# Ledger of designs, part 60: VH-VL binders against b7kms5

Target 1, 80 residues: b7kms5
Amino acid sequence: DTFETVRNTIRIESEVDESLRQLCHEERITKETWLEAAYLYLCEKPEELAQVIQLAQERLSQRKAIADYKRAKTMQERFL

## First folded at step 22 (VH-VL)

Design b_22
Fold by ESMFold2, fold request of step 23:
Structure b_22 (fold): chain C 80 residues (1-80), chain A 124 residues (1-124), chain B 107 residues (1-107)
Amino acid sequence: as target 1 above (80 residues)
Amino acid sequence: QVTLVESGGGVVQPGRSLRLSCAFSGFSLSTRGVAVGWIRQAPGKGLEWVALIYWDDDKRYNPALKSRFTISRDNSKNTLYLQMNSLRAEDTAVYFCAHRVYSFEKWTSWFDYWGQGTTVTVSS
Amino acid sequence: DIQMTQSPSFLSASVGDRVSITCKASQDIKSYLAWYQQKPGKAPKLLIYAASTLQSGVPDRFSGSGSGTDFTLTISSLQPEDFATYYCQQLHTWPLTFGQGTKLEIK
């Protein structure tokens, strides 16, 4: 009752989202409460939070590389 | 007042085992967010992190020592342990236990209080 | 592993001098660095955490700066009790690692 919340939009890889959704369903929690809990827990172990950030950076780079490849492939197909 | 006092050091031959203890007061390892670790210092050398144990019994080790060293605790006695097996001459050091705290706002941690250390000498 | 390299390894200085000790990380560690002071035969004592935050009870002549890979501990006016060995430590990535130390002695 006393919590202020902010509405946000996020995009999650389909396979990861499916797994997370099933976990949240089984545990009778929501994705947003899971996210909040995970963040708060990791803040109490900053050494582990850094590992999560490293993984997040790797996933971000991977997604950007796929997007760059798709754009390059589209340009190649237009000029070949 | 946060205090940590190590004990159990001594002179041992290579291949033997020792168990170090760290008796602490002024905090509980059961308190969420608290961790305690072992750091060692060989004679005339710098500091080397050995292991860390969190309030929830989660543990992390220096990879070079992981196969031979085990960190553990007994919360009812406010005591932290380091079991050291298959000791080598290179394990000769002063062993410190240290209290670790964190900052939610800064996303980092540090060791704010240290014990006086206990000396382990591994020699023939 | 993240290697922490301190410079210089040894420093001679006089009371009243301004001294700086540097610590370089082999990878970006943000501001997740602590500085410790250690006198012979004693345990390390925390001076600075999160790269630049002064620990309670530490004199304000000590300061820390830097982020990323390059960090500096500065003592603005050296006092007799400041002659000691100083260590940096990164707390960003397992395993936790320390610099090799900087011994600060009376000139």
Scores: ipSAE 0.479, ipTM 0.848, lowest interface PAE 2.0, mean pLDDT 92
Fold by ESMFold2, fold request of step 23:
Structure b_22 (fold): chain C 80 residues (1-80), chain A 124 residues (1-124), chain B 107 residues (1-107)
Amino acid sequence: as target 1 above (80 residues)
Amino acid sequence: QVTLVESGGGVVQPGRSLRLSCAFSGFSLSTRGVAVGWIRQAPGKGLEWVALIYWDDDKRYNPALKSRFTISRDNSKNTLYLQMNSLRAEDTAVYFCAHRVYSFEKWTSWFDYWGQGTTVTVSS
Amino acid sequence: DIQMTQSPSFLSASVGDRVSITCKASQDIKSYLAWYQQKPGKAPKLLIYAASTLQSGVPDRFSGSGSGTDFTLTISSLQPEDFATYYCQQLHTWPLTFGQGTKLEIK
């Protein structure tokens, strides 16, 4: 069987990335294999996967709100 | 061929306990991805989900029943259990065990095989 | 909890008729819905999963449609063995919940 991979770029919040990096280091695995394993494991429990999707939607909304705040603050400081 | 056979039903007085069993053949309870559970049906009423147990012993319960009912399994006997404590008249029902299967491609699950049920009657 | 509401509760029809049973979820459940058939004194039998996928061995006169909150089970030409009670079930959110059932009777 051929194991083919796809290269992607993603942005992860710094504190989350640091925690994940520490876990992967201690377990002697890579972030990529951890992400693949987590997704495959949750697909075997689709009743639980929906909760992860809900949390992801909440985090997306939070990231947008923080970005909007930063843009508004920068505009205020630029005109004062 | 997949078969599910419930047992352990009967007539009991309120406040007593009863343990139901479900024997499986045609698949193993320990197989990765397998889940099994209990669904009940009161006389003349609809279906009510009771509990589910996964291959890794992770468990989920109907919140209304969680304080009194415990799901468990014995992989060496390929058998699922439901321990029912502090039984009430409203627990009178046919109790079915069922096999849950999932789809990686559809991101959902369903109950594909059901037992014939065992009857629990709680009366004084 | 996600409430599943079936319509109608009772349906009277003749052999050969085309009938539809609806199921409405109180929240978006995507396509994470199954349909079951139950004869008196018998266990439920899976008909359709993932809203529209027909279970192996189920006659093709049964079909399912819908997504989100509105779902329909259709029987294209009723047979004598189709007179039963039908249940929908959502498998999106804990606790798992069933509709109240639709009893399909001979007219």
Scores: ipSAE 0.526, ipTM 0.864, lowest interface PAE 1.7, mean pLDDT 92
Fold by OpenDDE, fold request of step 23:
Structure b_22 (fold): chain C 80 residues (1-80), chain A 124 residues (1-124), chain B 107 residues (1-107)
Amino acid sequence: as target 1 above (80 residues)
Amino acid sequence: QVTLVESGGGVVQPGRSLRLSCAFSGFSLSTRGVAVGWIRQAPGKGLEWVALIYWDDDKRYNPALKSRFTISRDNSKNTLYLQMNSLRAEDTAVYFCAHRVYSFEKWTSWFDYWGQGTTVTVSS
Amino acid sequence: DIQMTQSPSFLSASVGDRVSITCKASQDIKSYLAWYQQKPGKAPKLLIYAASTLQSGVPDRFSGSGSGTDFTLTISSLQPEDFATYYCQQLHTWPLTFGQGTKLEIK
């Protein structure tokens, strides 16, 4: 394996990001290496993937709901 | 060459305890990614997953058996164990030890090597 | 728990026949399915993993297909040594569960 990296732009919920940042700081790792490690760890335990995926889907749905709400609110404010 | 050999089976009365052993070679439970599990088969019946242990000592159990069964390992002996307590008649089965592997590409696991099993008979 | 239902439970066929065994999951298990062969008094033997990947050393007359809830194990041309009981297993969620088995007998 090579150590070539691909640049990614990821957005994390602020509270989760803060917690993760704190953890990474304490453990002297980066969010990037944590993400890599976490993924690899779960791949080694694929029996656990379904639960993580389900949680990820739920979080995505929440993001969409919030986004929709914000859009609707903005539209309402423009017409009022 | 992966090999698994179960032992410790026998005839026991209900309520008693029994510990099964699985001696394995060709791999180590100290190796990252390795997992080994127990699967049992009642006489004339199908297969039932019992428990799984990962290299990092993380354990998973069949919920129906978790309160009575404990999976463990001794890496120095390359041996897997299944402690069975409060045995019941329905625990009568051949108990198989199986090596679990996984694929990064397929995001799934499977049991690629199985022992020949050890027979546990629970009867009064 | 995820229930795995195999069909048929019993199948009679002749050498040279093409046979298919179906496994249906009560929930979407993606491709997290394995097929095993078991002969009397012997341990199960892995045939297929990840729904459709043939285990090394297994004859290519065996094949697996399907995803989601419906899966099929196919033997293109039955050989004498293929008469056995076959099991599917889901490895999607705990607890891991098996189908009830399909006994393939000589007609």
Scores: ipSAE 0.672, ipTM 0.905, lowest interface PAE 0.7, mean pLDDT 95
Fold by OpenDDE, fold request of step 23:
Structure b_22 (fold): chain C 80 residues (1-80), chain A 124 residues (1-124), chain B 107 residues (1-107)
Amino acid sequence: as target 1 above (80 residues)
Amino acid sequence: QVTLVESGGGVVQPGRSLRLSCAFSGFSLSTRGVAVGWIRQAPGKGLEWVALIYWDDDKRYNPALKSRFTISRDNSKNTLYLQMNSLRAEDTAVYFCAHRVYSFEKWTSWFDYWGQGTTVTVSS
Amino acid sequence: DIQMTQSPSFLSASVGDRVSITCKASQDIKSYLAWYQQKPGKAPKLLIYAASTLQSGVPDRFSGSGSGTDFTLTISSLQPEDFATYYCQQLHTWPLTFGQGTKLEIK
């Protein structure tokens, strides 16, 4: 195996990012290595994957809803 | 060469307790990614998952049995245990221990090796 | 809980026959399904994992197919040693659950 890295653009909800940052600081790790470790850990317990995926899908839906709301609001303001 | 051998089965009265053992070789529960579980089979019936324990001592239970059954391990002895309390007639079954493996590529697990089973009979 | 329903519960066939056993999940379990064979007085034996991957040492007359909710175990040419009970198992969500079993008997 190689440990060659690939750059990714990741956007995290502000409150989650802050919490994760604090955790990583305390544990002297990085958000990147946290994500890698979390994924590998779940792969070792694949019976848990469905729950995590469901949570991820819910969060994605929330992001979309917020985006739609912001767009609608902007449109209303343009016609006032 | 993975092998699992169950023991501790017998005839007990309702309300009593019994502890089953599963001695295994060819792997260690201290190895990352390893898991071992109990599956039981009532006479003439199908298979029912009981519990699973991971290498990190994380445990999962059949909700119907969680309050009465406890899965544990002794890594120094390469032995898995199932503590069964408040036994009922419906707990009568052959109890199997099984080695659980997973696939990184397929995101799933399965039980690849099973013991011969040990018989538990709960009757008055 | 995810219910696994096998069809048929009983199947009679002859040596050389092509037989298929189906397993239906009450919800989408992707490909997180295993098939086991069990003979009387013996422990279950793994045949297929991840819905379609043949376990090492298992004859290639056994095959698994399907995804989502519908799965099939196929024996292309039944051999005398294949008469047994077969179980499917989902490993998608806790608690892990099995089908009720399919007993394959000699006609």
Scores: ipSAE 0.668, ipTM 0.905, lowest interface PAE 0.7, mean pLDDT 95
Fold by ESMFold2, fold request of step 23:
Order: C-alpha cells, then sequence, then structure tokens
Structure b_22 (fold): chain C 80 residues (1-80), chain A 124 residues (1-124), chain B 107 residues (1-107)
C-alpha cells in the first residue's frame, strides 16, 4: 500500500535517460521514486531549488530552439 | 517554545579568533528540514547574512567571509557554532543566530526565530 | 550577488498614517522575499514571508505585495509601536542579502 499516484509521460534526452536508468538500476530504485525524492529534497532546501530551476529553464530554451530549427528545415525542404 | 541563545561574544584584538555558540530549545538541529544560521549587524548598519547550516550538515557561506568563518554544529548539545578567525575591525557587530523555516507550497524560506544576539568588538 | 535596495532609507510619519516602503531586487527573485521589523537593541522580527504572507501574530495593518523585482511593505494605519527599522531580504539566490533598511520615525 502506498500513496495515491498519477500516471505521467515524460520525454528525456536519450543520453540523460540512459544515465538515469543506469543509476536507478544500480541503486535498485525506480525513476519515479528518484524524481519524487529529488523534488522533495530540493523543496526542503528552497535556496538551492532556484539553481535547478535555472538549469531547467536553460534546457527548455534549448529544446525550443531545436524545435524551431526543425520546423524551419521542414519548411525549407518542402520547397526543395 | 522555540528559543535561541547566543554566547561567546567579547572584545578581541585584530588577528585573533573567537567562537560563538547558539543553544537551541524547542526543536532539534538534526530534524529533517531544519536549517539554522548566523546574521550580523555592525553598529549603526544593516543586516548581513553570514552562513547557514542544514540538518544534513550541508553549509553555505557569505563569500566575503568564507575564508575566515566556519559554521558547525553539535547535535548532541543542540548547539550551533561560528568559528571566526583572523578577525578585523569590520567584523565588529552583533551576531544573531536564527532558525530558517521553509514552505513546500511556496518554494521559499525565511528566518522565523532569532536569538537576542551576542556582541563582538574587534579593536586594539 | 543580488542587491536589495530599499526606498526610502528614512521616513517620517504620524500615528494613523498609511506608509509604504519599497524594496527593489537587482534580479528577478519571484516572490522569495521576507520583511523584518527591528527595534533598537533588539533582534529582527519576521513580519511577512513569501512576499505577501503575514506571519502569525503580526497585526493585519501590515501587508506585503509585489513579485519579480519590485516589492512593497504597507502599514495601513501606523501605531506607536510601529516606529522601527524595516528590512527586506531575498531568499532566492546565494548569498542571501538584505536591503539596507528603512528607518521609520515619528514626525
Amino acid sequence: as target 1 above (80 residues)
Amino acid sequence: QVTLVESGGGVVQPGRSLRLSCAFSGFSLSTRGVAVGWIRQAPGKGLEWVALIYWDDDKRYNPALKSRFTISRDNSKNTLYLQMNSLRAEDTAVYFCAHRVYSFEKWTSWFDYWGQGTTVTVSS
Amino acid sequence: DIQMTQSPSFLSASVGDRVSITCKASQDIKSYLAWYQQKPGKAPKLLIYAASTLQSGVPDRFSGSGSGTDFTLTISSLQPEDFATYYCQQLHTWPLTFGQGTKLEIK
């Protein structure tokens, strides 16, 4: 018996996911319990949470730039 | 009731060392989520954060002071320490210990309880 | 380091007045700001945390507002016990920093 849970899907860059999967395997935990623990730990130290959020914002911007590039390339290839 | 009591202040010459103590009651320094720290106030001046220590012994320092000041704790005595080395005239201040609380829902923290302060005077 | 700049540094007002003290951060700190009151010879006392949440036991005449870089502490009707120095503090980014203080004195 455990807390009520919600099923979610997450997209993670493949090299990051492989590293995380290996860590979770070695430690005999799941990705979801790792995510929960990481979030709870950072919430207990909110002075450190801001740096994680800054890194997440940088990653989000990078993903947006990659998506914009792919759309522009698709438009270019449509006319070639 | 939560109480914080600083001690160990005094008059010292430049270049000397001093260790401040802060005794806590009403909570344990080892309790998960607890953090405690030091803030100082020079005569006639504002507040300056010095250092913070977490329940898991993780520590953060004001960069201007890190080379000379060390925060530590003794959980068996429920006591916080500030070791101050190579003291300078500019270190003259009232030193407060303070309890840091956080909010899971607001993703921030604040200092909710403060001690009365202990005075450090660095002069020839 | 995030600079916290309070305005005014000094404020003269009468009992019953509404006053506001501002605090400006040099960078976005979201709502991660606390306000403290300090009387001479005493430790600071928490008034407001998370920019706008009133600490338990603090009178309703105190309120906080703002987010991002601009924050305000308001006292709606000054009482004799409110004449003190007020400090803001950001809790967003290391090192934790305070504003220089606003001394509120009786006119």
Scores: ipSAE 0.547, ipTM 0.865, lowest interface PAE 1.6, mean pLDDT 92
Fold by OpenDDE, look of step 22:
Structure b_22 (fold): chain C 80 residues (1-80), chain A 124 residues (1-124), chain B 107 residues (1-107)
Amino acid sequence: as target 1 above (80 residues)
Amino acid sequence: QVTLVESGGGVVQPGRSLRLSCAFSGFSLSTRGVAVGWIRQAPGKGLEWVALIYWDDDKRYNPALKSRFTISRDNSKNTLYLQMNSLRAEDTAVYFCAHRVYSFEKWTSWFDYWGQGTTVTVSS
Amino acid sequence: DIQMTQSPSFLSASVGDRVSITCKASQDIKSYLAWYQQKPGKAPKLLIYAASTLQSGVPDRFSGSGSGTDFTLTISSLQPEDFATYYCQQLHTWPLTFGQGTKLEIK
């Protein structure tokens, strides 16, 4: 491995991010290396990967729903 | 050149225990990413997944069988085991061990090589 | 559990025929499907994985297609050695499950 990295902007739900940061701190790792490791691990166990993907899809749907609600609310406030 | 050979099958009475073995070659269960599983087939019926063990000793079971069956390995012997307890008539089947592979590109797995199976008969 | 339903359960055909076996999943399993061939008294043999990828050594008259819930195994020109029972398997969610099988018989 050359360990060449690419820059990513990742937004994580605040409670999840805080918990993950705490875990990484205790285990002396980074969120980046945790993500890399988690993905590689799941690729080796694709039977588990499918479940994670399903959960991720659900979370994405929730994010979209919240975003839509916020947009609607903002629009409503602009015209009141 | 993967090969798997099951053994340990036989005729047993209900409530008894039996341990099956699967000797394999051409791969090591200590190799990262490798997994091996048991699949059974009742007489004249289809295939039923029983259990899977990964290289890191992580295990998965058919929920219907988890309480009675235990999958394990001996890396030094390149052997897979299936401990079957409290056997029932419905456990009568040919038991296959199979090599599981995966793809990073396709994000899925499959059983590419199977043994010829060992027969377990549970009867009074 | 994910139920896998094959159609038909029995199929009669002649050498040279084009035959198709279908497999339906009770839920979306994407492309995480494998096809196996089994002859009497023998172990299953892998034909197709990832829904459409042909296993090395398998004749190219075999092909797999589909995604989501509907899958098809096709034999373009049936050969004498192809008469057997075929099974689909989902590898999407625990527990792993198989279709009930399709027995391909000579007409």
Scores: ipSAE 0.607, ipTM 0.891, lowest interface PAE 0.8, mean pLDDT 95

